# VH-VL binders against o27280: the designs that were tried, part 263

Target 1, 266 residues: o27280
Amino acid sequence: MDSMNVPEVLEIKRIVEESESVKTFIFSWDFRREVRPGQFVMVWDFRDEKPMSVSLIDPVRSEIGISIRRVGEFTDRVHGLSEGDLLGIRGPYGRGFELMGRDILLVGGGIGMAPLAALADEATARGMRVDALVAARTADELLFLDRLEAAGVNISTCTDDGSCGFKGFAHERLLTLEENHDMAAVCGPEPMMFQVMRILDERDVPAQLSLERYMKCAVGICGQCCLDDTGFRVCAEGPVFWSQELSRVREFGRYRRDPAGRRVPW

## First folded at step 11 (VH-VL)

Design U22 (framework fv_marstacimab)
Fold by ESMFold2-Fast, scan of step 11:
Structure U22 (fold): chain C 266 residues (1-266), chain A 119 residues (1-119), chain B 112 residues (1-112)
Amino acid sequence: as target 1 above (266 residues)
Amino acid sequence: EVQLLESGGGLVQPGGSLRLSCAASGFTFSSYYMSWVRQAPGKGLEWVSAISKSGGYTYYADSVKGRFTISRDNSKNTLYLQMNSLRAEDTAVYYCARHDDYYYGMDVWGQGTMVTVSS
Amino acid sequence: QSVLTQPPSVSGAPGQRVTISCTGSSSNIGADYDVHWYQQLPGTAPKLLIYGNSNRPSGVPDRFSGSKSGTSASLAITGLQAEDEADYYCQSYDRSLRGSWVFGGGTKLTVL
């Protein structure tokens, strides 16, 4: 975490169109400020600020990438920007993923593949065997397949509608995959992550899950980052949590909170 | 100079408790998995417990699961082992060990601290 | 029971070669997990001797070498010296034990 906690205004160096709804914005980065897979930055368009996971970490080219899905007013405005335009970047923040062992499983849903793509790069650079289960609603929402393939990752896909790979949900596809993993990293919709975590727990596979819940303050003082039963603040203690930590959270995968703090089912 | 220094061992009666500490210096403690390994008098090495870099995931040998708790305080560069419901067979020298960040071999060891469980 | 099996003792004369075996299973060495070797001199803490199957830490002489094949590993000591008299332990990782770091039972090397 930056000591001044002030956004740095950076020029958009390159934009990669990942899908109709997802773009990766690439910036020059000074790696004296370390960035690890699983960390996030606050992206400021000079009107609003939102947390975004880092999806590319490239110290050789001195670049970071931030992948953004178009889901609302802020992201719509950011998607309208061009190379050469400016954005404020504050961070990085949060606990990143840990790597351990020889074999790692990545399970990503939709935009949740963004932080996992950065992790895949680090894992393959370390000589680990990487299996990635890439899940989406439809084939056109599967992300980073070419990048993962180029890195030597063993890829499995699934789509809810069957338009690419296994027809069904990520956890259903996971049941058909080999079990030789020292750890797993999971990121995607919370109901998906809950079901995947249950299977990994039954297999005694240590799992890390990335929870990128709404944040009003990157230093973790906002109540909307809190989890039931633990008091965890996603931006201060996350966004990456181990399965052993999340097993204590009654809310995880079962309930969300509305703006008034009331529990609502997923 | 990379060092690990254990403390907290001693004599305790069966059913008692002890808390071991391991002070780390000369390296970035938060970047490494850490283990506790024990050795009973005249016997071999037995792995006891390990902890992830953040402290969020813990591993235990079946012989100690439910009785021992491993933890770490990265702000203090210290590893802990809380030992409860101690048995005579827990009598051993307890070593703190660091796992290297690539092969996960135990590349740095402390001097050990003796735990004696006896009436 | 030891998950990794070592002979309890080996012996040799100065200048000779000795080999210490470490036999595992498909859930550890056979699953391609690395084997590490530790030397424990009398009255001292263990010291890493070989890591990642065949690599030597700085300061370990090339008389010590490691190898791995199938479900087994071996430590070879050539040009045996009196100061090599120690206990030697292999260590790997076992997935079937809920993810555990496992040691062999140890081998006492006597230099005659």
Scores: ipSAE 0.643, ipTM 0.835, lowest interface PAE 1.9, mean pLDDT 88

Design U23 (framework fv_marstacimab)
Fold by ESMFold2-Fast, scan of step 11:
Structure U23 (fold): chain C 266 residues (1-266), chain A 119 residues (1-119), chain B 112 residues (1-112)
Amino acid sequence: as target 1 above (266 residues)
Amino acid sequence: EVQLLESGGGLVQPGGSLRLSCAASGFTFSSYYMSWVRQAPGKGLEWVSAISKSGGYTYYADSVKGRFTISRDNSKNTLYLQMNSLRAEDTAVYYCARLSDYYYGMDVWGQGTMVTVSS
Amino acid sequence: QSVLTQPPSVSGAPGQRVTISCTGSSSNIGADYDVHWYQQLPGTAPKLLIYGNSNRPSGVPDRFSGSKSGTSASLAITGLQAEDEADYYCQSYDRSLRGSWVFGGGTKLTVL
C-alpha cells in the first residue's frame, strides 16, 4: 500500500501565528511514515495543491508542523482556516538535509527558516553546536527566533532596513561571522543563497541548499528539472542540494524558469 | 549480517587506471557516509576519500585529489573509487569503510583489495 | 606525515597496563572532534575498538578504555593478554585540511 501518493485528510490540531504573514499548521502524524528536516508535503485545500516544507517534526507528541506564508490565492484560503478544519496532506517527498560534524551554520531568509527550524531541533538533539543567521527585509519578517532560542541555538540577525540586528544582507553579515563550521544549511531567496554559497565555498564549508522551485521535480510533476546547452536533462531530486552539485548549475542564482520552462533572469 | 566487500584491485603500470567497487549488505546503505582508506605494505592507515549519503558532496586527501573520483549508487548498494594516473606510491590495500553518522568513526570495514602499481 | 602523533611502539608483560597516546592540534582533537581507536591484528582488516572518545562496541572487553583531554587522547589497556598484540590506530577529523579524516601513525603493541 502506497499511502504517500494519496492525500490523507487531516484535522488541523493547532495553529501557531509566527508573524502577520506566516502561520504554522500542526497535525497529528503517524511516524511509521518517516519525516526528515528538509522534506516537503503536498498540501491540498480541496481546490488546489501546493508543496510546503515541514517545519516541525515531533515524534514524542506525534505531530508535524507546516509553515505557510501568505503570498497568493491558495495561501490566503489556507490562512482563513481554523483549528478543527481539514486539509489534505500527501508525502513526505524529497531529499532531506544530512547532518555531520560538531558545528553547523544555518542561514535562513524569510520563510526559508521554516525547514531550518526543524533541522535546528534535530541538530541540537544530537549535541551539535548550532549557529543560525536569520535574515529578513524587516524585523517583522524574522521568523522562529523564540523557537530557536528555546532550542539553545546561537542566533545572529540581519535586516535589509536595519530594524533588527545587522543592517544589510545575509551574505554581508556572514562575512563578519567566525569560520568554524563543519557544515552549513541554507534556505531563502535564490539570490541570497547564491551569495552565501560563494562565501561558504571560499571557506571550504560544505553547504546544503534548499530550493523551492525543485520541489515539483521530486514528485514527478516537472519533466525538466535542469536542461543544459546540449539538451541533456539533469533531473536532480530536490529540494535539498549540496553546494558541489549547484556549483555546476549555470542557472543557480542567475536564472529561473517560467511556467513554460523558459529561462528568465532574476 | 552487516558486510562490505571490495573488488577491482590488481596490478597496473604507472599512469594506468583501476576502478574499485565495494558491495554493501545488511544495512541501509543510503543512510551512511562512506569512505576509502588505504594501507601501503608495512605502513599505517591513510584516509583517501569520503562521500556524503546522497553522493552530492565528496572529500579527498591531497595526495589523490584530481586523480581519484569517489562515487556511489544507492540503488545498487555500491561504493566506487575510480583511480586514474596511478603512481608507485598508490600501491596499497584499499579498504571500504562505513562512516558512523555523528561520531565520524569507521565502524564497518571490508576485507580490502590489493592495488599494485609497478613498472 | 601523520596529522595525529602516536608512539611507534609500546610493550608490556601479561597482566600489566599500557597506555597509547594520540596527540593532535587545535584543528582536530582540540576542536572537540571525537577520537576513535582501531585494533589491527596481523593480516586482518582494522576493527573498531573505541568510538566517540570512550565508548565500546559490543564484544569489546572493558579492559580497553579511551579518554580525551585538550588536544590529546589516550587508549588504556589493562590486564594485557597475548591476544592484544596488534597495531593500534587513533582517528579523528580535521577541519583545517578542507575537512578530512585523519589517522595516527599507528602503535605496535608487543606482549612479552
Scores: ipSAE 0.520, ipTM 0.799, lowest interface PAE 2.5, mean pLDDT 87

Design U24 (framework fv_marstacimab)
Fold by ESMFold2-Fast, scan of step 11:
Structure U24 (fold): chain C 266 residues (1-266), chain A 119 residues (1-119), chain B 112 residues (1-112)
Amino acid sequence: as target 1 above (266 residues)
Amino acid sequence: EVQLLESGGGLVQPGGSLRLSCAASGFTFSSYYMSWVRQAPGKGLEWVSAISKSGGYTYYADSVKGRFTISRDNSKNTLYLQMNSLRAEDTAVYYCARLGDYYYGMDVWGQGTMVTVSS
Amino acid sequence: QSVLTQPPSVSGAPGQRVTISCTGSSSNIGADYDVHWYQQLPGTAPKLLIYGNSNRPSGVPDRFSGSKSGTSASLAITGLQAEDEADYYCQSYDRSLRGSWVFGGGTKLTVL
């Protein structure tokens, strides 16, 4: 049986308001079905289904969390739900992050901090030293700072408008950081990830990047999320890719694809 | 129960190529970083190459960079080392080793396969 | 410098204690990366003897112990036995990541 392809109807156990536009929905989870940081699930509100990154993985309390930003009709409806209401969840899907080394760097932009928050929890539980560079347009869009601090993560912030921490972009802040790391994990807008990847590559730091491109199918048969001549598909082979894999993709960081598959500049 | 078995070694001329294989059994191969380590006759251990769980990231010693390619096929539980532009100094027993505990220590080793580069 | 330094040889009589040193640098052992030790009997593949500075795999006698301080590590063998005659290698990780896994030159233990 394809149990991974059938939505399980789960009760919303708890809702955490991360910001004015982001909520984390927490569900009881049976960890006989493994979930890794960097994986995503399909969230079904009984009308539409959308992919969402897993932002909390807690085997001790038998819980997972899914962080959702308000960006349209589906997410507006989900944000209107309360504790005790039901959602359909299927998955997990995709290739998650791999941990390696002792000292790791997380670079997150906006909602891209969601899968990185789950990774930070696992890394700190393993005794790794974690530095997080948290980037957003404004201070009120910086996400998961309290969770990262509670986990013992060393946090640096930057905002485009200078309202919190360094004034500027993530890659500009990274250039002022002189520490080497054993690996990095990066999630956020693709242009930010491209610039960060280039700096890490020059420093010989292996990097993993999470790509949340347009997709129609969570089981990897859509083709619209293809990145290169090898046929990389975000939902089947991603969303997490190593920097060595992405360095071969000419359009990474320069072009995206709309829902019809047409090339569009960032 | 946990086992690594190398194959593909032999005699090759300088400038030639050779492909080594390592068959893994008794554990979930796709959950581990893997490594190649070599030992020249009468000499010490030298790390050669390593590969991430997915095969998406590879590491090489400076002495083999650009000449050797590490790869893996998780569906076949097999690790590979493609060796090109071989030199006499590459003569060694090549060991397949599993990287454990944060991928730093080598907890399972194969028996080794001998590569001789000579004219 | 990525290569760890070990004495090329050490010797002892049965029942004695011997210690094998492993000296690194600030980019490996000094950066707080763990040290692992391997035993290689003549004509055989290396075997993990100590992992994570001081832990023993199942089947390794407690006569073998490891320690780490600053940029150096040590393997101690107490109650030396004839069967301990072998080559011993330390191994750590170097944070440069281009020559990432680093071995010591090896120490030949002779049981007199």
Scores: ipSAE 0.611, ipTM 0.821, lowest interface PAE 2.0, mean pLDDT 87

Design U25 (framework fv_marstacimab)
Fold by ESMFold2-Fast, scan of step 11:
Structure U25 (fold): chain C 266 residues (1-266), chain A 119 residues (1-119), chain B 112 residues (1-112)
Amino acid sequence: as target 1 above (266 residues)
Amino acid sequence: EVQLLESGGGLVQPGGSLRLSCAASGFTFSSYYMSWVRQAPGKGLEWVSAISKSGGYTYYADSVKGRFTISRDNSKNTLYLQMNSLRAEDTAVYYCARLDEYYYGMDVWGQGTMVTVSS
Amino acid sequence: QSVLTQPPSVSGAPGQRVTISCTGSSSNIGADYDVHWYQQLPGTAPKLLIYGNSNRPSGVPDRFSGSKSGTSASLAITGLQAEDEADYYCQSYDRSLRGSWVFGGGTKLTVL
């Protein structure tokens, strides 16, 4: 990003309950500020500001949607808001997904399906065939199935506990799917994304992966960029990265850092 | 007007290196995949390499894998091809071509730059 | 040997119709990847003539048309003119192995 803009105060036009823990907040948007799938905005509740991926992009209605999972104090407060209430929004930020070819595989885990739902809309509008593998721990955490079905997406589901669809992890389900995609887009927990990337790399499928933890880096608010093995710091514009770029990041899918900066395995 | 202009060709010895450049103008360079295509004297077209919009993903023909590196600088509207370990069979006119992301076609071509690998 | 097969040459007289074939396989044209055609006039760079099987770029005369069926595609040129004398190349995408852009061997059109 070249510069940061002040937040616009926007009215919550509509709220869609996606599940007990996820809501989509819809705002009127001036599309003179371009927004693409894979980009995010900073959401400000007048106390704290957090990055949130854009999950709906509708230039015809002049609307964007932001899907938020309830996981902490900020998201709990935002979930308590009603239609007509105000939030500050600035952005968009980061690089979005690139599209190439005639068909695309989407692999989403939990709330990671949110930016992929926006991508599915763009891909189907372009006439691409879209296959989505929607993964979650349990059936009640599977998101956007009705929206994807309405868009004409071919849906496969899996849950860790077997409560819906294939019993197992996303990468286990992916091994049973045909090797027939021009590209793939992946978003979800980092360990899931690492395993999926490994399989797609073996199949020579170009894959893009969206990493939430790199959203702060894209807006310049993180103190540290990713490190290579030699100790040199490399900062690539995120949150969306190609698999070839992530293959250069030793940390990806293997470990993270705790608040003290210590390496912790996933 | 949309234009691509290649440069950097020349005479080089077997085992040598050469870097080609392609200057783009008249369109938003960062919005397109780009490619290199070559043509040996009196022969047909052969695809060499391609690169994604951001430069984060690259494709190579088997004949050049490990020897050639495609890259781009979107701030300079320039595409590059770094050619190492050159062989006589790499002798060709090298064209820069813009890729269409939906059709996998090449809609804009440069005028080409001649690379001759000879002892 | 090219991945896509074209006749090495074709000829016709002014005003006639000629057709240039492009034969692929199940991993490219047969996998429903589009076919594109390029015209290369002597001493010049290739120019896009037909894209997406049958579409013409702005400025290409309707004398040039493309079609695709199964694993093959064809370029038809009607009302041949001396200026059509050139090499013509088909191009598609091949999904097998690592994915690649593939060309036909080229067809030299002579206008007699």
Scores: ipSAE 0.756, ipTM 0.865, lowest interface PAE 1.2, mean pLDDT 88

Design U26 (framework fv_marstacimab)
Fold by ESMFold2-Fast, scan of step 11:
Structure U26 (fold): chain C 266 residues (1-266), chain A 119 residues (1-119), chain B 112 residues (1-112)
Amino acid sequence: as target 1 above (266 residues)
Amino acid sequence: EVQLLESGGGLVQPGGSLRLSCAASGFTFSSYYMSWVRQAPGKGLEWVSAISKSGGYTYYADSVKGRFTISRDNSKNTLYLQMNSLRAEDTAVYYCARLDNYYYGMDVWGQGTMVTVSS
Amino acid sequence: QSVLTQPPSVSGAPGQRVTISCTGSSSNIGADYDVHWYQQLPGTAPKLLIYGNSNRPSGVPDRFSGSKSGTSASLAITGLQAEDEADYYCQSYDRSLRGSWVFGGGTKLTVL
C-alpha cells in the first residue's frame, strides 16, 4: 500500500487572502513526509481532485500552504470554504527545484509566484541572495510582494498595463535587469516562460521552469501531456524541468494539449 | 565511509572513445552536483565537466565541449564521462569529485583513473 | 594557461610562515565567488584544505588559514612542517565562461 496515493483529510487551519482571486490555504503538516519547493499535492474537495503547487513550507510552525486562483468550478468551491473546513491532501509529488550556488533569479507570472515564494524562503534560509521579477496583468494581481520583502528578497515588478513598476511583459523587464545569476527559476504562463527561457539561455544562466500542465503526468493521471514532437514520452517527469531539457521539447511555448492529447495553439 | 571510485581508464588511440565511471557510496548521491577534473602528467588540475543533481543540466570546459558527455544514474549511484574523438592532449588522470551545493567547491575526490591517448 | 594565477613555487624552513597567492579577475574572485584550496601530496588525489575562503574541514590543522580581498585570495601556512611539502591549488567559479569551475596553476611548496 502506497500511503502517498491515499488522501489524508486535513483541517484548514488558516486562510490568507492574497488578492480578489487568490487564497492561500494553510494546513498543519508532519514533516517526516518531506516537502520541497516546486513539488505539488493533489487537493480533493470530495468531488474532484486537482494538482496544486505548495506555496508555503514552514517546518518551524509545522505548516504547509497551498495557493489557489479562482478559475473554474473546482476552485470556486474551494474558495467558498472557511477555516475549520476539511480538504483531502495527498503527496507531495513531482520533481522539486534544485538549488546551487549563492544567488538566484526568480521570474514569476501571476499565480506562478506561488511555488517561487516557497523557493524564495528555502533559498534565503540557506544564505542565497534572491532577486525576484514579479509580473502580472495589473497591480492588483501581483502576489506575495510583502512576503518576499519580509524574506529580504530584492524585488522588481512589471504589469501589462503599467499600474505598478515597469509597463510591459516579464521578458521585456528582464532585458533591463542584471544578466548573470548562478541559476534562475521561472513559473507562469507558458508563453511568458518560453520568452524568459530564451533570454536566460542567451545569457548562459541555468534555468528551471515549473510547468503546471505536466503535474498530472508526475502522478500518472494524464500521460499524453508528456508526449514530445517525435511521438515519444518525455522521460523527465514534471513539473520542474531544466531549460536544457525543455529545449528538446518542440511543443514548449508553441502548442498545448487538450485532455484527448490533441495539439491546441496558444 | 564517503567514497568515490573511478574506473574505465586505459590506453586508447587518437580519435578513439572511452567511457569512465565513478561509483559513489556513503552519501545521498542524488543530492549533489558532481564533476570530473583531470590532471596531465606533471601538470596542474583542469576542470572538465559538471552535472546537476537530476542530470538535467550539464557544464563543459571549452576544451571538451562537443566531444565529452557527462551523465549520471541516480538509481545506481554512478557518474559517467563518455569521451569521444580523443586527442593526445586528453592524456591525464581523471578524478571524480563531489561539488558542495553552496560554495561550488569540491569536497570529496576519488583516487583517479589514468587515460592515455597514444599510438 | 590557468585562469587563476599562482606562483609556481614557494619555500620555507620548518617553523616559518609561508603565503601562497591566488589572483583572479572581475568574473570570478572579483565577482565575490568563494575560493577553495586543495593540497596534493606526491602520487595522491587532491584533498580539500580550505573551503569558502577561510573555513577548515574537520581534521585540517589551524596552521592553515585562508583569506580573500578584491580579485585575490591567499593561503597562509604557519609553523611549517616537513609534511606540508606538496602542491597547492586554488579554485573558484567563473560566470563569464558559461559557468565554469576554474583552478590556479598550482604552487609547489618545498620545506627546506
Scores: ipSAE 0.639, ipTM 0.835, lowest interface PAE 2.0, mean pLDDT 88

Design U27 (framework fv_marstacimab)
Fold by ESMFold2-Fast, scan of step 11:
Structure U27 (fold): chain C 266 residues (1-266), chain A 119 residues (1-119), chain B 112 residues (1-112)
Amino acid sequence: as target 1 above (266 residues)
Amino acid sequence: EVQLLESGGGLVQPGGSLRLSCAASGFTFSSYYMSWVRQAPGKGLEWVSAISKSGGYTYYADSVKGRFTISRDNSKNTLYLQMNSLRAEDTAVYYCARLDDWYYGMDVWGQGTMVTVSS
Amino acid sequence: QSVLTQPPSVSGAPGQRVTISCTGSSSNIGADYDVHWYQQLPGTAPKLLIYGNSNRPSGVPDRFSGSKSGTSASLAITGLQAEDEADYYCQSYDRSLRGSWVFGGGTKLTVL
């Protein structure tokens, strides 16, 4: 076992094309180093290092998967790699999702479905009933539908443009869904998560939310990773937070920070 | 090997405060939801409070909401119950109990600590 | 407030069968939450006797059995022994009470 702070150079075993903009990179993993849904790893391409949520955890195959959306220079380079190429991986880091009860609602927007797909696998393996609300701007941006279906998940979709499922936003669709869940897990754009959290709070459903934007920070960097009012550090205490914790954070759903640490409205 | 041990009970005046502790041993404390259950002399069991594995989500019975605070320190394998604005009706033996996250049941119990609220 | 209803007492002679009922509602047992049973001997902490409606922990004899139907559950004790004199509590979970663990009022078993 290593300290988790030294990158291990791993071979890309398999690449899955999830959409035109999203790929899942699969690596062999030594499960003496535990990984839980909601945790992240640092991915190093020998130039830059970026945090990525773990989207597949398979102890039977001894594999982990990391799903990456093409959004900038680093992700463009990683998307250009092939099976057999090498990446540095260190971690895992952060607090993972907790499970309680017999049923769970997953609400995911875009790439936010990545950590929720790993959670769905764990929840279904435990025998939980899993309802997933998968949201995207358009039908071609909906992620992991085949994987969720194969796992026995009850799937609802919504798209902003109405190209698949409910026409509208995730929170609008949520208002028409069954209210009786033991817990919920939410990951996606912060405005979506804020609206979903409000509805779940009104229903007294305990909710966990993953704040992926702060995962751009290196572990222990306080300025970019610290939430207002509470002193939370996302890398150390998150990225997964309970709704009770986020209800005390003025920043959540209202503004973000630029690279200089300045407040920027959503 | 698996055990829970409560402490911190005692005699306190109405309006006073007490902090209860529950020391856990023989299992991975951070992997379990935890609970406090009380029993007034000669009466039945009443659930008081519960806490998630990380401590980030808490549950309270209506009778104690706003007065009691449940917390945990996973680095010390210890569960806490801060009791403020105590009333005579809070007089009870307070049990620490481990929660099963699948069944919503309580599989390990401590021996209890007596809290008496009286003048 | 006891949201689960148990008889306050039951009695039987050695070797007989007794049944203790636990009646809930659509927000707890009727919402498919499991029922658990605890035995409390005089002067001791409660001990888990039955979990998940019908499962026995290691060390609990098969004279003790649990069942659930609709909004109700039952604990059955066969071959009653003097050592079975205790208070018995059912427990479930209620979603409508902002997420609450709920106990029955308890049943005192007397072995005649």
Scores: ipSAE 0.752, ipTM 0.865, lowest interface PAE 1.2, mean pLDDT 89

Design U28 (framework fv_marstacimab)
Fold by ESMFold2-Fast, scan of step 11:
Order: C-alpha cells, then structure tokens, then sequence
Structure U28 (fold): chain C 266 residues (1-266), chain A 119 residues (1-119), chain B 112 residues (1-112)
C-alpha cells in the first residue's frame, strides 16, 4: 500500500454550509484507504496544517466529508475556498468509535456532532436504533439535524437559551431520560462530556468519548498530546476513549494542557 | 482459516496465579470483541470475561471480578486472561471465543486449555 | 446457577423432531436481546449453531432452526440424526448484571 502519512492534494468536490460558522468540505475518496467514524485527518491549506474530524463517510458515492468551524485564521482561510479549489489531506489518524449491540445514544455539543453524524450513519446502516441528544448554545448552532432525521435517528435537542427543545445543558436533559442503551458515544465541550459520562457510568452504559483537544500540533502523532494520570496520547491512542479509560484520568473535566504541556483551566 | 488457540493452562495450587493466552489467526483480530468462557468438568458453559476491540472496555462475571484481568495485544493478535487468587471452583477448561458486536454472540471458539486448581 | 433455564436432557429416535427450550427473564431475552445456540459434541469445543434467534451459519443444515417469543427461545431439530447427539447451550445478554453474557445450563440430546 502507498504511504498513508504523505499529504494528498485533493479537489474540493462540494461544500455544504451547515450553519453560519460551519462548513462541510467533501472530497472523492478511495476506500482502499479505510476511514471510520471518530477518526481525523490533517487538513493542509499549503501554509498551515490542522486536525479535523471526518463527518461524512460515503462508500457508495466514494466521498468523505470534513466539517470545519470558523474559529481562527486557518479556518477563516479554508472557509474562503470554493468548489474546485485544492486542499492537502493526510491520514486518517486515531482510533475510531466501536459499535456494540442494537441501540446507541449519541450526545453531541456544537461541532462535536460532526464525528457523531458519521457514526450515526454507520449505526443506522447496521440496523441499530439511534437516539441523538444534540446540544448547542442557541438553535442556530445545532448541527446536522436534517441529516440525522433523514437517517432515521430519534432526535432530542437542548439549547442553553431554550431557543430549541429543552432549555438547559445536555446532562440536564439526559437526567430526564430514563432509557438505557447498549452503548453511548459523546463528543463536545469537555465539561459537558464529563457530566454526561458520570450519568452514563451510574446507569452502567458503556460510553466512548472523543477528545479533540491538543490537536494544534502539525505532526498529529506526538507525545505532547498526553493526558495527565494515564499518559494517553490523543493523537496516537485517541481521540476516542472509553469511559473506563477516562475514569482513571484526573485532569478530565477539570483542566487541559496546551501543546507545550502546561495546565490550562477550563 | 480462522482459528483461536489457547495456551497456559496447567496445575496450580489454591491461592496461586496463572496467565492464559489465546493466539488468533486468519482474521483481523483488532476488529473484534473477544471473550473467555469456561466449563468445569462435566458441567455447563460459564462466561468469564470480555474485552472491547481496543482493549479500553472490559466486562467480568461477578464470580471472577477483582481476581481475573482480561487484556489484549492487537500487535501480537493475542488475548490474555490473568488469573489471581485461584480457587478449586475455578477448575475448568477455558475457551477463547470471538464476539460478534451486533448479536452479542460467539461465532468462533478455540479448543480450550485445562486449568486445574488443586493441592 | 444458570441464568437461562434449559431442560437437562431430551431424547429422540432417528428421523424424529425434538425441541429444546431456553427460558430467560425481563432483563435478558425479555429485554429483546437475541438468543444464540451452540452445539458441543463429546470431547470438543462448542460450535455456533444458531445466532440472532433464527439465523444459521454457513454449513449448518436447515434441520436446525431457532425461534424466540417473549422471555423464551427454542431450538428445533427435525430429521434427527445419530451425529446430532451432543450438548446444546443457549446464550443471551443480560443488562441487569452490569452487562453479562449468560448461558443456559445445557441440554444433553440422546439419539436412541
């Protein structure tokens, strides 16, 4: 096989505007190079390289999609691109989500719904019942609702301001739901994920959580992307971790580390 | 051909320890949940432990929880069962079995390895 | 000590039909977890016979069939053959035990 660590220059086939701040960039993909939900790629604009989760995996159309939120100079430049323009893609990297059983709960906050949308597609394709709790600050920041609905997902929403669905945080909404699932997958702000994990642990639901922090290094595979107590490396051993793994990490939900390894409070 | 081969069984004294191995071949080991199932002489099947594809999530039967540890090394295509504080009632043939992640069933079994806990 | 209940033995003559029951509870079979069946010939490891309540792996004759209703499942063997003499085990999953794979006590089939 060709080296999967060398950037490939790919043409942007299609761009989907998911919200005012989020776009999905779609590329033709040769699926001899496997991609699984929960994995990420390094996106290179010929100046900087940043990690982005894969949000669409479509073997029938031979396409992958990468959803990017506008948060800084790199993402601003990428958002300025058009169909037909070129980007470098390296990867995929990381371990993806594992599926087990017949039903799954997805809990996503903001852009964290991107990797969960790809997982929802895989789960529904294999016949699983999928429940998604989609959280955001406001209704216009809820992502992938139409795509999830089209896939047959049972959707619950919550917004901090109450503009759509339950008024409050994801974990508060989850406490009003008594259903157990064979497993759960969670992606979003780390404080949200910590609270959700605690509830799922009390309910004996195995959970996988995607930690996308520390993903500012150009290498993608480096020891600087470490968790405090266990030495887990997000880019090498993650970004997806099981709740049993994260329960041993003192820093999870309390503080983070920058790429230089310094503690930064939430 | 798809195959699982157990090893490491033997005679051990009560309170002792033993480590079982299961070598997998003929399939992508890292793509499957794995399990250990035991059978005491002349008795039925009893599930012991299971492990996720990555090894990041583990399950244990109440009878072995705190004494046995399941682990895997995907680079070596090998499943392990570390058995501590062994008791006479742990005497059994131990089977390695591959788990289907949709059905919660066991589609491939090894031939088993005998563990005898006796003085 | 088994979570799922099977009769300890059943018997039949060649060509006859036999059925083996597997009774669970609301936390396993009754919670819609599938039932799988394993055949164990004397001195050998178990072999998957039926998975997902009623599906046959490649190479399993259609004389073997499975069904599930409520908290129970059944394995049916038609056209019984001498080589069917074996122990048969049902297996499901139980969420009330912090996630456990659960077996029936086993049924010894004797072909007379």
Amino acid sequence: as target 1 above (266 residues)
Amino acid sequence: EVQLLESGGGLVQPGGSLRLSCAASGFTFSSYYMSWVRQAPGKGLEWVSAISKSGGYTYYADSVKGRFTISRDNSKNTLYLQMNSLRAEDTAVYYCARLDDYWYGMDVWGQGTMVTVSS
Amino acid sequence: QSVLTQPPSVSGAPGQRVTISCTGSSSNIGADYDVHWYQQLPGTAPKLLIYGNSNRPSGVPDRFSGSKSGTSASLAITGLQAEDEADYYCQSYDRSLRGSWVFGGGTKLTVL
Scores: ipSAE 0.734, ipTM 0.852, lowest interface PAE 1.2, mean pLDDT 88

